# VHH binders against q96fz2, part 30

Target 1, 269 residues: q96fz2
Amino acid sequence: CGRTSCHLPRDVLTRACAYQDRRGQQRLPEWRDPDKYCPSYNKSPQSNSPVLLSRLHFEKDADSSERIIAPMRWGLVPSWFKESDPSKLQFNTTNCRSDTVMEKRSFKVPLGKGRRCVVLADGFYEWQRCQGTNQRQPYFIYFPQIKTEKSGSIGAADSPENWEKVWDNWRLLTMAGIFDCWEPPEGGDVLYSYTIITVDSCKGLSDIHHRMPAILDGEEAVSKWLDFGEVSTQEALKLIHPTENITFHAVSSVVNNSRNNTPECLAPV
Key: E = the ipSAE of ESMFold2; O = the ipSAE of OpenDDE; V2 = 0.75 times the mean of E and O plus 0.25 times the DockQ between their complexes.

## First folded at step 1 (VHH)

Design m13 (framework vhh_ozoralizumab_d1)
Fold by ESMFold2-Fast, scan of step 1:
Formats: sequence, structure tokens, C-alpha cells
Structure m13 (fold): chain B 269 residues (1-269), chain A 122 residues (1-122)
Amino acid sequence: as target 1 above (269 residues)
Amino acid sequence: EVQLVESGGGLVQPGGSLRLSCAASGFTFSDYWMYWVRQAPGKGLEWVSEINSGGDSTKYPDSVKGRFTISRDNAKNTLYLQMNSLRPEDTAVYYCARAEYGSDFYYGMDVRGQGTLVTVSS
């Protein structure tokens, strides 16, 4: 997973993240640094994306089931990184493999501190290699969406006009992430950055790409991954596996350049 | 063999115009995003413009926006850069480049041409 879409306006995104705390109370996540949230149809590593994390990370006596939503840098900068410029990190920390997450210091240490987050997106992009050519076919990959009376069900056969209306009730993709906190040596704001855990692709995606993000399908999985106060690292890692509950459609090559930020990036071709 | 061959560079007075061309061969030109990048004497590579595979989406940095126009002719496998209101600080070697899929950096390019020199001087 090296490219996502997360274009919803802040208020729509917040409502899409409605949840129930341990006491059964309905809540919306509380924002930190909301002005760092930049909606985009084409988000790449190094950019900020919204993540959910436990309020207990920020407040010692907080209920660990209560959620914060915060923009974080995609590309984990370990807390022990000693240089002034995080872009000079020698390792690519955009993704971390589920099978080696406990072996890599960059991921093992924050995971041991309970620094689990849920990365939010409309969906993600992958590029399928085509036999006999150097061409790649991009696909937009996302949760199956429900049908509404006004917008209808989403599919590859839907017109661009119908596609425009589906965002009102969009089910966000929820990916398992690990974050860390880095203090610049020269002073300044603490940098929060994350990586997306990856697993082997499911049968439905195997013809597109051999890897996929670890998707947390449903509120039970999301709650357990976030609740580091009640759920141990060992128990949380049992949630990390491929899912078949995913759909996709081919998109145009417009998405290939990460600087392009238009609805055409995810429109069916 | 994949090739990009730039042409159209030369000496021009401040305020003048030049049009650069890039002839592409050895691949399906219409499938790729394309860049123009430049390198001034003693400096690193600087992104100048980008265009999508279909030619309907373009971007420019503030330093050239409103003065430079990127375009392409997919039937002729040719990329263009129209440069207007040229300034001494536009003096550089200009390179045509093919975008790498999923690349977030202009110099993460898959293929680059040999370059064409543009000198803006009185």
C-alpha cells in the first residue's frame, strides 16, 4: 500500500468515524491538529493522513476506549532517530510486514508502547502488471458500499454522475497501523508518523498485487486494535490477516502521478 | 530501446520566448505521464512542469506558472514546453523525463533525455 484516497471534508470524515465507547455511549472522535488534515484523491508517503488512536496516549487517566482523530505523517520516523531531517531516514517505513513486525526495532518498540492506530482512507490504489508489456493497470480498492435511494449501489458500471453522489454515506477503509513520536533535536513540534501493516493479498486481489494492507473489518476489530489499555500486543496481532471483504475497479493512468489530485483519480474507466 | 530526444534550446534575450520539443521512441508514449525538469549551473534538478498521459491535466511550480505551458501530441509521440517571458534565472539544461508509476519525486523518473541548453542573457 503506497497510495490512498482520503478526500472527504473534515465534517463528513468525522461523522463517518462515529463509534461506541466501552460504556456504550455513542461518540465522535475528538480532533487533534485538524488544520493539518488535507483532503486528497491521491495521497502518497510523506503526506499527512488522518488516523484514529486511543485518547489514553494523550491523557494518563483517560478511558482507553475513547478515540482521538489526528493527521499523522505517512512514513514512520522512529523515536530514536538522531538526525535533524526525517526525510533522510535510511529505511522505507511506509509499510511494515506483519511477519517481521516483532523483529524490526523501528516497529517493535512503538508496538510495545501500545502505539497502534487505525489509518483512514476512502480506499487505496494498486498497480497490476500486465503480461507482455511494461504497462501497469491501476485499481482503486475499497470496502463494499451500501445502496441508498439517492446514490444507488457503487460499481464499475455506474456513471460519473452517480459516482459523485456516493460520498454522503461512504464506509471508510480502516487499516491497521503503528505510529511513533519523534522530537526534533533542534526543537519544534513533536512529529507523529505512522506505517501501515501489510499482509499477503487475499484471493480476490491476488491478480492485482501480491500484498495488501491489514484491514480491520468492523467495529469490534477496530476497537480491539486501538484499545492498548485492555488488549495486549499479542492479542491485537491476532487481528492482522488478509480479508476477502473488499471490492475494486480499474481507474485511468491519471492516478500514476501523486501530484494529480482530482476525482478522475478514482473514477471507473 | 527507450529514447527521449530534446531540441529547441538556444540563446535568447530576457523577455523572449522558446519552444522545446521532446521526441519519444521505443515505448507507448500515450500511456505515460511526462515531465520537464531543469538543472541550472551549480544547482540540483528542479521540476518545471508535468502532464498526464491524456494531456488534460498539467501542473507547474510558482516560479514558472503563467509563463510556461506544457503540452503533448500523442499521435506524434512528442512533448512540448512553451516558455514565455524568459528570465536570466531560467538559464539551465532542460530535460524531458518519463514518469515512474507511483513515483512521488520528479527525479524518481524512469527515463530522462540528454537535455537541451537554454541560455537567457543580454
Scores: ipSAE 0.000, ipTM 0.155, lowest interface PAE 13.4, mean pLDDT 84
Fold by OpenDDE, second read of step 2:
Structure m13 (fold): chain B 269 residues (1-269), chain A 122 residues (1-122)
Amino acid sequence: as target 1 above (269 residues)
Amino acid sequence: EVQLVESGGGLVQPGGSLRLSCAASGFTFSDYWMYWVRQAPGKGLEWVSEINSGGDSTKYPDSVKGRFTISRDNAKNTLYLQMNSLRPEDTAVYYCARAEYGSDFYYGMDVRGQGTLVTVSS
């Protein structure tokens, strides 16, 4: 996964992240660094995207079932990194393969510390190679959305009003991530960054791309992944597998360049 | 095989003009955003122009804005860079580069030519 969409306004995004804590109380995640949230239809590695993480990461005695929402840098910067510029990382940390997560120190260490997060997105993009050609067709992949009588699909948004309705009730894609905290050698703010765990693609997506993000489908999966206080690493890793609960549609080549940030990126063609 | 081949470089006096060309082969040229990048002696790689797949959107850094013009002919699989009002500071090896799908210059260029040398000197 190298491209996502996360364009919802902050308030809409927050509402979409409503959850119940372990006590059954309905809650909204609290924001950390909300100003770093930059909505975009076209999110690339090294950009900031909102993730969910346990409050326990910030507060020693916090309920680990409580969630924080925070923009983090896409591309995990390991805490041990000694260069002043994260861009000097010589290895790609955009994704972490599920099968080697425990073999790579950059991912194993933070995971062992319970640094699990849920990466939020409208969906993600993948490019299908066309047989016999060097052409690639981009697809937008996302959770199936509830068909409302008036606006059942992104494509049915014939009016601005309908478009708003679609996004107001949009089910966000929830991807399993690992984050780390990096302190710049020269001082400054701690950098929070994440990697997306990837798995082999489900059957439905296999024709498009052979790998997919590890999607946490449902509140239970999300809660267990986040709750590092109660759920062990071993138990959490059981949640990492392909899911068939995904849909997709072809989009235009507009999304090919990360600088394009318009609704056309995820519009069906 | 995916290939980019630059041409048109040379020696030019300050204030002069050059037109660079980049011939693309081995891929669907019209699907890709393209870049011109340059590397001056002792300096890092710098992007100097961007063009979208269709050619209707272009972007320039301040250093070359108003002087350089990127264009493309998708029918000919060719990228162009018109360079006007050249300055000694523009001396560099110029490369055409293909943007990786889903990426821009900063996130990844997956293919780059061998480059063509542009020298601006009196």
Scores: ipSAE 0.020, ipTM 0.465, lowest interface PAE 4.9, mean pLDDT 90

Design m14 (framework vhh_ozoralizumab_d1)
Fold by OpenDDE, second read of step 2:
Structure m14 (fold): chain B 269 residues (1-269), chain A 121 residues (1-121)
Amino acid sequence: as target 1 above (269 residues)
Amino acid sequence: EVQLVESGGGLVQPGGSLRLSCAASGFTFSDYWMYWVRQAPGKGLEWVSEINSGGDSTKYPDSVKGRFTISRDNAKNTLYLQMNSLRPEDTAVYYCARDHSYYETGLFDYRGQGTLVTVSS
């Protein structure tokens, strides 16, 4: 996964992240560093994206089922990194393969510390190789969205009014991530950064791309992944597998340019 | 795993009737709008019926309107298509499909294996 969409306004995004804590109370995640949130239809590595993580990471003795939402840098910077510029990392940390997560120190160490997060997105993009050509067709991949009586017939999303309604009730994609905290050698703010765990693609997606993000489907999976206080690393890793509960549609080549940040990026062609 | 399994297809004479069934599993059936689609030989997928989550709203294209009736039993996780006054042009593989998108993609990602309906004298 090298491209995502996360364009919802902060308030809408927050509401979309409503959850129940272990006591059954309805809650909204609290923001950390909300000013670092930059909505975009076209998010690339090294950009900031919102993730969910347990409150216990910030507050001693906090309820580990409580969630914080925080923008973090895409591309995990290990805590031991000694260079002043994260771009000098010699290896790609955009993704972490599930099969080698325990073999890579950069991912194993923070995971062992319980530094699990849920990366939020409208969806992610993948490119299908066209047979016989060097051309690639991009696809937008996301959770199936539930149509309500109010959402109208197929194609009703063409009106601005309907578009707003669609996004107000959009089910966000929830991807399993690992984050780490890095202190710059020269001082400054602690950098929070994340990697997305990847798995082999499900059958439905296999024709498009052979790998996919580890998607946490449902509140239980999300809660277990986040709750490092109650759920061990071993148990959490059981949640990491391909899911068939995805849908996709072809999009225009507009998304190919990472500078393009318009609704056209995820619009069906 | 999301599964849709169609049944009830077969050979029928023009003017005849068939009832198709679709057994759904692996998801909360009652939360989703469901569709019947068909693919005739050499043609693309054609939408033939829509039903909302509760089953109280249905839609049909003009090609089958008045002849086909979609229904659902959410307690049984089953979708139905009653086809009356069948015509040779109704010959196709029929699929049940879940609508997963607010967008008209023309692609139904979750459809069954299909059941063949042949209308011939």
Scores: ipSAE 0.008, ipTM 0.275, lowest interface PAE 9.2, mean pLDDT 89
Fold by ESMFold2-Fast, scan of step 1:
Structure m14 (fold): chain B 269 residues (1-269), chain A 121 residues (1-121)
Amino acid sequence: as target 1 above (269 residues)
Amino acid sequence: EVQLVESGGGLVQPGGSLRLSCAASGFTFSDYWMYWVRQAPGKGLEWVSEINSGGDSTKYPDSVKGRFTISRDNAKNTLYLQMNSLRPEDTAVYYCARDHSYYETGLFDYRGQGTLVTVSS
């Protein structure tokens, strides 16, 4: 997983993240640095993406089941990194393998600190290798979407405006991430950055790509991954496995260039 | 045998200054982020400052920013808190704390016994 779509306007994204705390109260996550959120149909590593994390990371004695939403840099910069420019990190930390996460210091250390986050996206892109050519076929991969009253009105002759209503009730993809905090040696604001945990692909995706992000399917999994105050590292890692509850469709080669940021990037071909 | 021993607390008038010290032993002091946290009578624990392992990055809440300065001497295994322009609301037991996990909320695995700071006329 090296490319995602996360295009929802901030208010729509926030409502899509409605959740219930451990007291049973329905809540919306509180934003940190909302001005750093940049919606895009074509998010690449080094860009900022929204993640969910426990409020306890920021507020002493906070209820660890309460959630913050914050933009973080995709591509984990370890806290020990001593260069002034994070782009000079020589290791690719866009993804971390589930099978070696406890062996790699860049991931083991923040994981031991409870720095678990849920990476939000409309879905992610993967490129299928096509035999007999050097071209690859891109696919947009996302949770199955349950039809709402609005979606149920979509027919063969639907207007573009009716299609826009699909996003009002879109079920966001929730991927397991690890984040870290890096302090610039020259001073300045702490940089929050994340990596996406990857697992072997499920049967349904095996013909597209051999790896997939670790997807947290449902509120119980999301809550346990985020709640580092109550859920140990060992227990949380039991949530990391391939998921079959996923769907996809082929998309245009427009998505290939990360500078292209239009709805055509995820539209079915 | 991690030990953190605070000193330097006392009674001061509003507007006064105090310098707190924390002597660390039983671990490699220069490897850890360190915190000052306080607990006012009848209240919960409040974070008042943090410093990275190298001593070149510090953070403060707005309640003490500009008045308090955290520093460390890694050669002496000692953490300091310089407190200026003290106010009655600064009255608390002040603790030196070691961050085992580097949680920004002041989560720590060890703290000292504390040193009492009373700001009163």
Scores: ipSAE 0.000, ipTM 0.094, lowest interface PAE 20.5, mean pLDDT 83

Design m15 (framework vhh_ozoralizumab_d1; at its last look DockQ between E and O 0.04; V2 from the best seeds 0.00; counts 0 for: pae E 13.7 > 2, placed apart)
Fold by OpenDDE, second read of step 2:
Formats: C-alpha cells, sequence, structure tokens
Structure m15 (fold): chain B 269 residues (1-269), chain A 122 residues (1-122)
C-alpha cells in the first residue's frame, strides 16, 4: 500500500471514529496535534495521516481502551535513527510485511512496546498491471458501504448535497499499523511515524495486486489491536490476516500523481 | 499503446528560439502531469519544465526559468515547449515525459518519447 485517501473534514472524521470503551460508554477520540491533519484524496508516504492509538501511550494509568486520534508521518522512523533527516533512511518503512515483522528490528521493537495504531483512510489505491501492456489501472479499495435509501453509490452522487451525505456516513478503512517515536538528534519535536502492516491479498483483490494492507474489520478487531495494555503482541498479531470484506472500483489516472488532490481521484470511471 | 512523439528540434543559433511539440496518444492525456526533460551529451536526465493536468500550473528549474515556457492543448493531446534565448548549454535531446507514480514512490516518468535533438551552435 503506497497511496490512500483521507479527505474527510476533521469533525466528520472524528464522528466516524466513535467508539465504545471497555465500560460500554460511547466516546469520541481526542485529538492530538489536530493542526497536522491535512485532508487529501491522495495521501502518499511521508505525508501525515490520522491514526488511532491508545490513550495509555500518552497518559500514565489511562484506560487503555480509550482512543486518541493523531496525525502521524507515513513511513516509520525508528527511534534509534541518528541522522537528522528522516528521508535519509536507507530502507523503506512505508509497509511492514506481516511475515517478517518480528525479524526487523525497526518494527519488532516498537511493536514490543505496544506501539500499535490503526491507520485511518477512506480507502487505499492499488494499481493493476495489464497483461501485455505497460499500462496500469488504478483502483480505489474500501469497505463496503451501507446503502442507505438516500445514499446513492459514490458514482451516483450527482449533487453536492448527495455527495456530502455519502461521506457523512462513510465507513472508514481501518488498517493495522505500527508506530514509533523519534527524537531528532538536533532537538525539536518528537516525530511520530507509522508503517502499515501488509499481508497477501485476499482472493477478491488478487487480480489487482498480490499484497494488501492488514485490515482490521470491526470494532472488536480495532479495539484489540489498539489495547496494548490488555492484549499481548501475540494475541494482536492473530488479527493480522487478509480480509474479503472489501470492495473496489476503477478510478481515473488522475490519482497517478500524488499532487492531485481532487474528488476525481476516487471517483469511479 | 501509450505513445509520445516529439518534434520541432533542430539547429539554432545562440539567442534563437525553437518550439517543440509532443503528440500524445493511447491514454487520457488530460489526466496526466507532463514534463519536458532533456539529456545532454555525457550528462544525466534533467527536467526542464512541468505542467499540471489542467495546464494552469507550471514549474521550471532555474536553468531555464524565464526562457522556456511549457503549455498544453488537451483537446489536441499535445504538449509544447517554447524555448527562447537558447544557449549552447541547452543542446540536448529533449523528451516529452508522462508523470506517473507507482504507489508512493518519488517522481517517476513511466513513458517518454524518442526525443528530438536541439543543437544550439554558432
Amino acid sequence: as target 1 above (269 residues)
Amino acid sequence: EVQLVESGGGLVQPGGSLRLSCAASGFTFSDYWMYWVRQAPGKGLEWVSEINSGGDSTKYPDSVKGRFTISRDNAKNTLYLQMNSLRPEDTAVYYCARYSEDYGTYPYFDYRGQGTLVTVSS
């Protein structure tokens, strides 16, 4: 996974992340660094995207079932990195393969510290290679959305009003991530960054691409992944597998440039 | 099949002007950011102009800024490069290039034309 969409306004995004804590109380995640949130239909590595993480990461003795929402840098910068510029990392940390997560220090160490997060997106993009041609067809991949009587398909939103309605009730894609905290050698703010765990693609997606993000489907999966206080690493890793509960549609080539940030990126063609 | 065909290159004197064209086919031209890139003898590939899908945004490196102008006609699937005040250092093969990213990787040109030679010499 190298491209996502996360364009919802902050308030809409927050509402979409409503959850119940372990006591059954309905809550909204609290924002950390909300000003770093940059909505975009076309998110690429090194950009900031919102993730969910346990409050326990920030507050001692906090309820670990409580969630914080924070923009983090896509591309994990390990805490031990000693260069002043994260871009000087010699290895790609955009994704972490599930099968080798425990083999790589950059991912194993933060995971062992319970630094699990849920990466939020409208969906992600993947490119299908066309047999016999050098052309690649992009697809937008997302959770199936509940058809409300009033909510036409993403493609049927003929009016701005209908479009807003669709997104107001959008089920966000929830991807399993690992984050780390990096302190710049020269001082400054701590950088929070994440990697997306990837798995082999489900059967439905296999024709498009052979790998997919590890998607956490449902509140229980999300809660268990986040709750590092109660759920061990071993138990959490059991949640990492392909899911068939996805849908997709072909999109225009507009998304091929990460600088394009328009609704056309995820519109069906 | 994606095709990019450059034309308009040739021999020109220093201070002269030349207009390059690139005919695009086999894809939705209007969806893509386009570039002109050049390769001088013994040198690496250098971008010389950028234009967004709609044509309302352009960028140039300092080496050609103020002298080169990139434009596009999406209706004609054609990219243009107006080169003014040409210098001997501008001598190169000029390529039309389509910008496309795989996943999240940095700028990549997935297609280039065969190029057109521009020679600036007295």
Scores: ipSAE 0.255, ipTM 0.658, lowest interface PAE 2.0, mean pLDDT 91
Fold by ESMFold2, look of step 3:
Structure m15 (fold): chain B 269 residues (1-269), chain A 122 residues (1-122)
Amino acid sequence: as target 1 above (269 residues)
Amino acid sequence: EVQLVESGGGLVQPGGSLRLSCAASGFTFSDYWMYWVRQAPGKGLEWVSEINSGGDSTKYPDSVKGRFTISRDNAKNTLYLQMNSLRPEDTAVYYCARYSEDYGTYPYFDYRGQGTLVTVSS
């Protein structure tokens, strides 16, 4: 997974993240650094995307079931990194394979500190390698969505009103991530950055690509992944597996250029 | 930790042959597409071969097609490049590179070794 869409305005995105705390009370996540949220139909590594994490990461005695939403850099920068420019990292941290997560210091150390997050997106893009050609067919991949009276096709609608209604009740894709906190050696703000955990593709996606992000399907999975105060690393890792509860459609090659930020990126073709 | 270690480079006469090897460790080698790429003095990286995870699909640019053959042994975690009919323009540092599942643009790799120098000269 190296490309996502996360285009909703901040207030719409926040409402889509409504949840229940351990007392059963309905809540919205509290933002940190909201000015760093850069919505786009076409997010690539090194850009910021919103993630959910436990309030306990920020406050010693906080209720670990309460959620913070914060933009973080895609491409985990380990806390031990010594160079002043994260682009000098010699290995790719955009994704973390689930089968080696406990073998890689860049991922096992923050995971052991409970630095689990949920990466939010409208969905993700994947390029299918066609046998016998160098051409790639991009697909937009997302949770199945519930039809409403005013719902239309994904990414397209008869009018602006229909387009807004499709996204008002959009079920955000919730991917399992690991984050770390890096202090630049020359000073400046602490950099929060994440990686997306990957697993083998489910049967439905196997013709597109052999790997997929680890998707947390449902509130229980999301809550357990986030709650490092009550859920151990060992138990949390049981949540990491493929899911068949996913759908997709082909999109135009407009998405190939990461500078293209338009609804056409995810529109069906 | 992912490691890719190239070997088999050296000085060879035009028209000669070399076989490069790349020992892979720290990941499940059989799950990844692999590449050979090269960098001639003062130039950028150029891909020279691609092989899928099972080893049954290979690709080459026109500059090396018919002369170079990529192969892999998944039981030994080793990637190979057989280079025949070598020319002076093949002089470069050769790297093996792991296909990156995280990129939608070509070439797709997230790790490469330190390289092995191939010099083709009389």
Scores: ipSAE 0.000, ipTM 0.174, lowest interface PAE 13.7, mean pLDDT 84
Fold by ESMFold2-Fast, scan of step 1:
Structure m15 (fold): chain B 269 residues (1-269), chain A 122 residues (1-122)
Amino acid sequence: as target 1 above (269 residues)
Amino acid sequence: EVQLVESGGGLVQPGGSLRLSCAASGFTFSDYWMYWVRQAPGKGLEWVSEINSGGDSTKYPDSVKGRFTISRDNAKNTLYLQMNSLRPEDTAVYYCARYSEDYGTYPYFDYRGQGTLVTVSS
């Protein structure tokens, strides 16, 4: 998982993240650095994307079940990184494998500090190798959506009017992430950056790609992953596994160029 | 342990040529597909070329096809990019990268070098 869509306007995204805290109170996540959120149909590594994380990371004695939503850099910069330019990091931290996450210093250290987050997206893109050619076929992969009378699924949408209706009640993809905090050696603001945990592909996706993001399917899984105050690292890692509750459709090669940021990136071919 | 070190960048006039090299160490170079990718100032990462482990299959985007040639010398653990007919829009930091489907998106890679700057200006 190295390319996503997260195009919803801030207010629509916030409402899509409505949740219930430990006391049963309905809440919306509180924004941190909302001005850094940039909606896009074609999010690549090194750009900022919105994540959910526990309020306890920012406030001593906060209820660990309360949520913050914050834009973070995609591509984890370890807290121990000594150079002044994060782009000089020579190993790719866009993803981390679930099977080696506790063996890699860059991931096990922040995980030990409870730095778990949920990465938000409309869905993600993967490129299927086409046999007999040098071409790759891109696919948009997302949660199954509940059909309503006023909206259809993306795969069934035949007009631009139907796209607008689909997004009003879109179920966001919720992926398990790990983040870290890096303090620039020369001073400046703390950089928050994340990686997406990956697992073996499910049967439904195996013909497209052999790996998939660790998807947290439903509020119970999301709550347990975020609540580092009550859920240990060992217990949280039990949530990391392939899921079959996903759907997809083929999209145009327009998405291949990360500079293209239009609804055409999501449109079925 | 895994290291990729690029060299050969510099300032060149439009229409000129440069040859980039990437010295690989810490892994069995001949087992891996390799990539060249670039990043222009203020822009995202762009795939430039790919080559299979044996060196007999290559691929390019239309923006560089016919002008750039990727090659490799497995005996020397070295990857090359021959760049001809350079244009101002080719100005970027160029990185060599090792293929791995476990990380990122196409082009999938797990390690890249520090990069070498190519500036094309009059």
Scores: ipSAE 0.414, ipTM 0.713, lowest interface PAE 2.9, mean pLDDT 89
ESMFold2 (binder alone), look of step 3: mean pLDDT 82; pTM 0.828
OpenDDE, look of step 3: ipSAE 0.034; ipTM 0.517

Design m16 (framework vhh_ozoralizumab_d1)
Fold by OpenDDE, second read of step 2:
Structure m16 (fold): chain B 269 residues (1-269), chain A 122 residues (1-122)
Amino acid sequence: as target 1 above (269 residues)
Amino acid sequence: EVQLVESGGGLVQPGGSLRLSCAASGFTFSDYWMYWVRQAPGKGLEWVSEINSGGDSTKYPDSVKGRFTISRDNAKNTLYLQMNSLRPEDTAVYYCARDVGEYYSTYPFDSRGQGTLVTVSS
């Protein structure tokens, strides 16, 4: 996974992240560093994207079932990294393979500290290799959306008004991530950064791409992944597997350029 | 360097008790879930206890549940295993592990944890 969409306004995004804590109380996640949130139809590595994480990471004795929403850098910077520039990392930390997550120090250490997060997106993009051509067809991949009587499929939004309605009720894609905290050697602000855990693709996506993000499907899976105070690494890792509960459609080549940030990126062709 | 040093093992009669300790250094102990694992002669590695970072949540397999108690002192960077009602089947080398990753991905039998032998025999 090297490209996502996360374009919802902050207020809409927050509402879409409504949850129940362990006591059954309805909650909205509290924002940290809301100013770092930059909505975009075309998010690439090294950009900031919103993630969910347990409040216990920030507050001692907090209820670990409570959630915080925070923009973090895509591409995990390990806490032990000693260079002053994160771009000097010699290895790619955009993704973490589920099969080797425990073998790589960069991911194992923060995971052991309970630094699990849920990466939020409208969906993610993948490119299908066309046999015999150098052309790749991009696809937008996302959770199936509930058809409301008035709000057709993303493709049926014939009016701006209908489009807005679709997004107001959009089910966000929830991907399993690991984050770390890096303190620059020269001082400054702590950098929060994340990697997306990847798995082998489900059968439905296998023709498009052989790998997919580990998707946490449902509130229980999301809650368990986040709650490092009550859920061990061992238990959490059981949640990491391919899911067939995904849909996709072909999109235009507009998304190929990471600088393009328009609704055309995820529009069906 | 991450170091885990187990102690407290020894010879005990069936029905006896032992308390194991694990001294941790080289990492922020209070940030990690901790485990006790054991390896009996001729058997594979077995998980025997789990404790969360804060120490308020513990888990045990059925094989030791009700007999073993895991605890931690984060101020002392020390993990404990109280073993009661010991059985011959509990004979094993016991290791403390920082995370499930050490349990599943690498043999926690490396230089970071040498283990302590517990022998239960009449």
Scores: ipSAE 0.011, ipTM 0.258, lowest interface PAE 9.6, mean pLDDT 88
Fold by ESMFold2-Fast, scan of step 1:
Structure m16 (fold): chain B 269 residues (1-269), chain A 122 residues (1-122)
Amino acid sequence: as target 1 above (269 residues)
Amino acid sequence: EVQLVESGGGLVQPGGSLRLSCAASGFTFSDYWMYWVRQAPGKGLEWVSEINSGGDSTKYPDSVKGRFTISRDNAKNTLYLQMNSLRPEDTAVYYCARDVGEYYSTYPFDSRGQGTLVTVSS
């Protein structure tokens, strides 16, 4: 829950986020600050990642079922933070436990404002504590993908021409997040930052790690989490639970260093 | 605010013993799970041991099980690692790390000290 891959070019990512609004109309999310989106196979806390959130956060009286896509800093900086440098909190708010989310001030306050978002990724990485080896074994964890003649699996991308086909119809991982808005005390642009909610791991992931992100599996769950205008905090929190609809494979230690940003980070070993 | 200061590292021969200490301040030490982690030259961080807040539950990877013992003194805000039967492959910088409590990350070693070097060589 502390490392993801989100490498799709902006146009491919946007198409992968096609959705239906409350009226059933097909839409693509509108970008805010698209220049801040930096694709990477190896996204760490403090970097910017794309999230979906309700248009109502930016436009009064907007339809709360309409979506914006925006890059946000990973590592929630609470609106009440009094220091000038948000990097001081970089690791403390990377994740938020589902069982205490309503009790912690850093998360309760933005939840009261409807600041729910969906964090987008190709998948996430997790490090297994292994018996018989001195290092943790990293795994790339992602939604099961539909295998077509045009879209191969990651394991089938053994030539450069096949790599583009793997990602054309990739189903993005959709994780439940909470965001907040911090206005620097000495002036400057508002900082949007987020945390990923975590739950107990499902049976399928229990041998890799005891915790996992809260994954919103399918458009119904995604739309209810985002729609803070119609879905209360209490109803939205019912969507937060482990999921078994996940797959994974072991990857090389190349991913351990967050500066490594190549396809080798998620390639099966 | 949170401060962890490791000590006790040094040069030791294979088969020797060393006791590491970590002095904690800036938080309620008795409320937190604590870890020892290490980083060998050119390698990533490796989990070495963990201990619960009360000191009655510990866990180790197979690489150090039976040789290393983690313990704590909550009255003194101090964490210890007793290392016996040291091997050349135990050579690393050893870090004391606090569990993040309400915040969880891929590396639960986000709050760690400056480290203490342990060299196991003739």
Scores: ipSAE 0.000, ipTM 0.162, lowest interface PAE 11.4, mean pLDDT 83

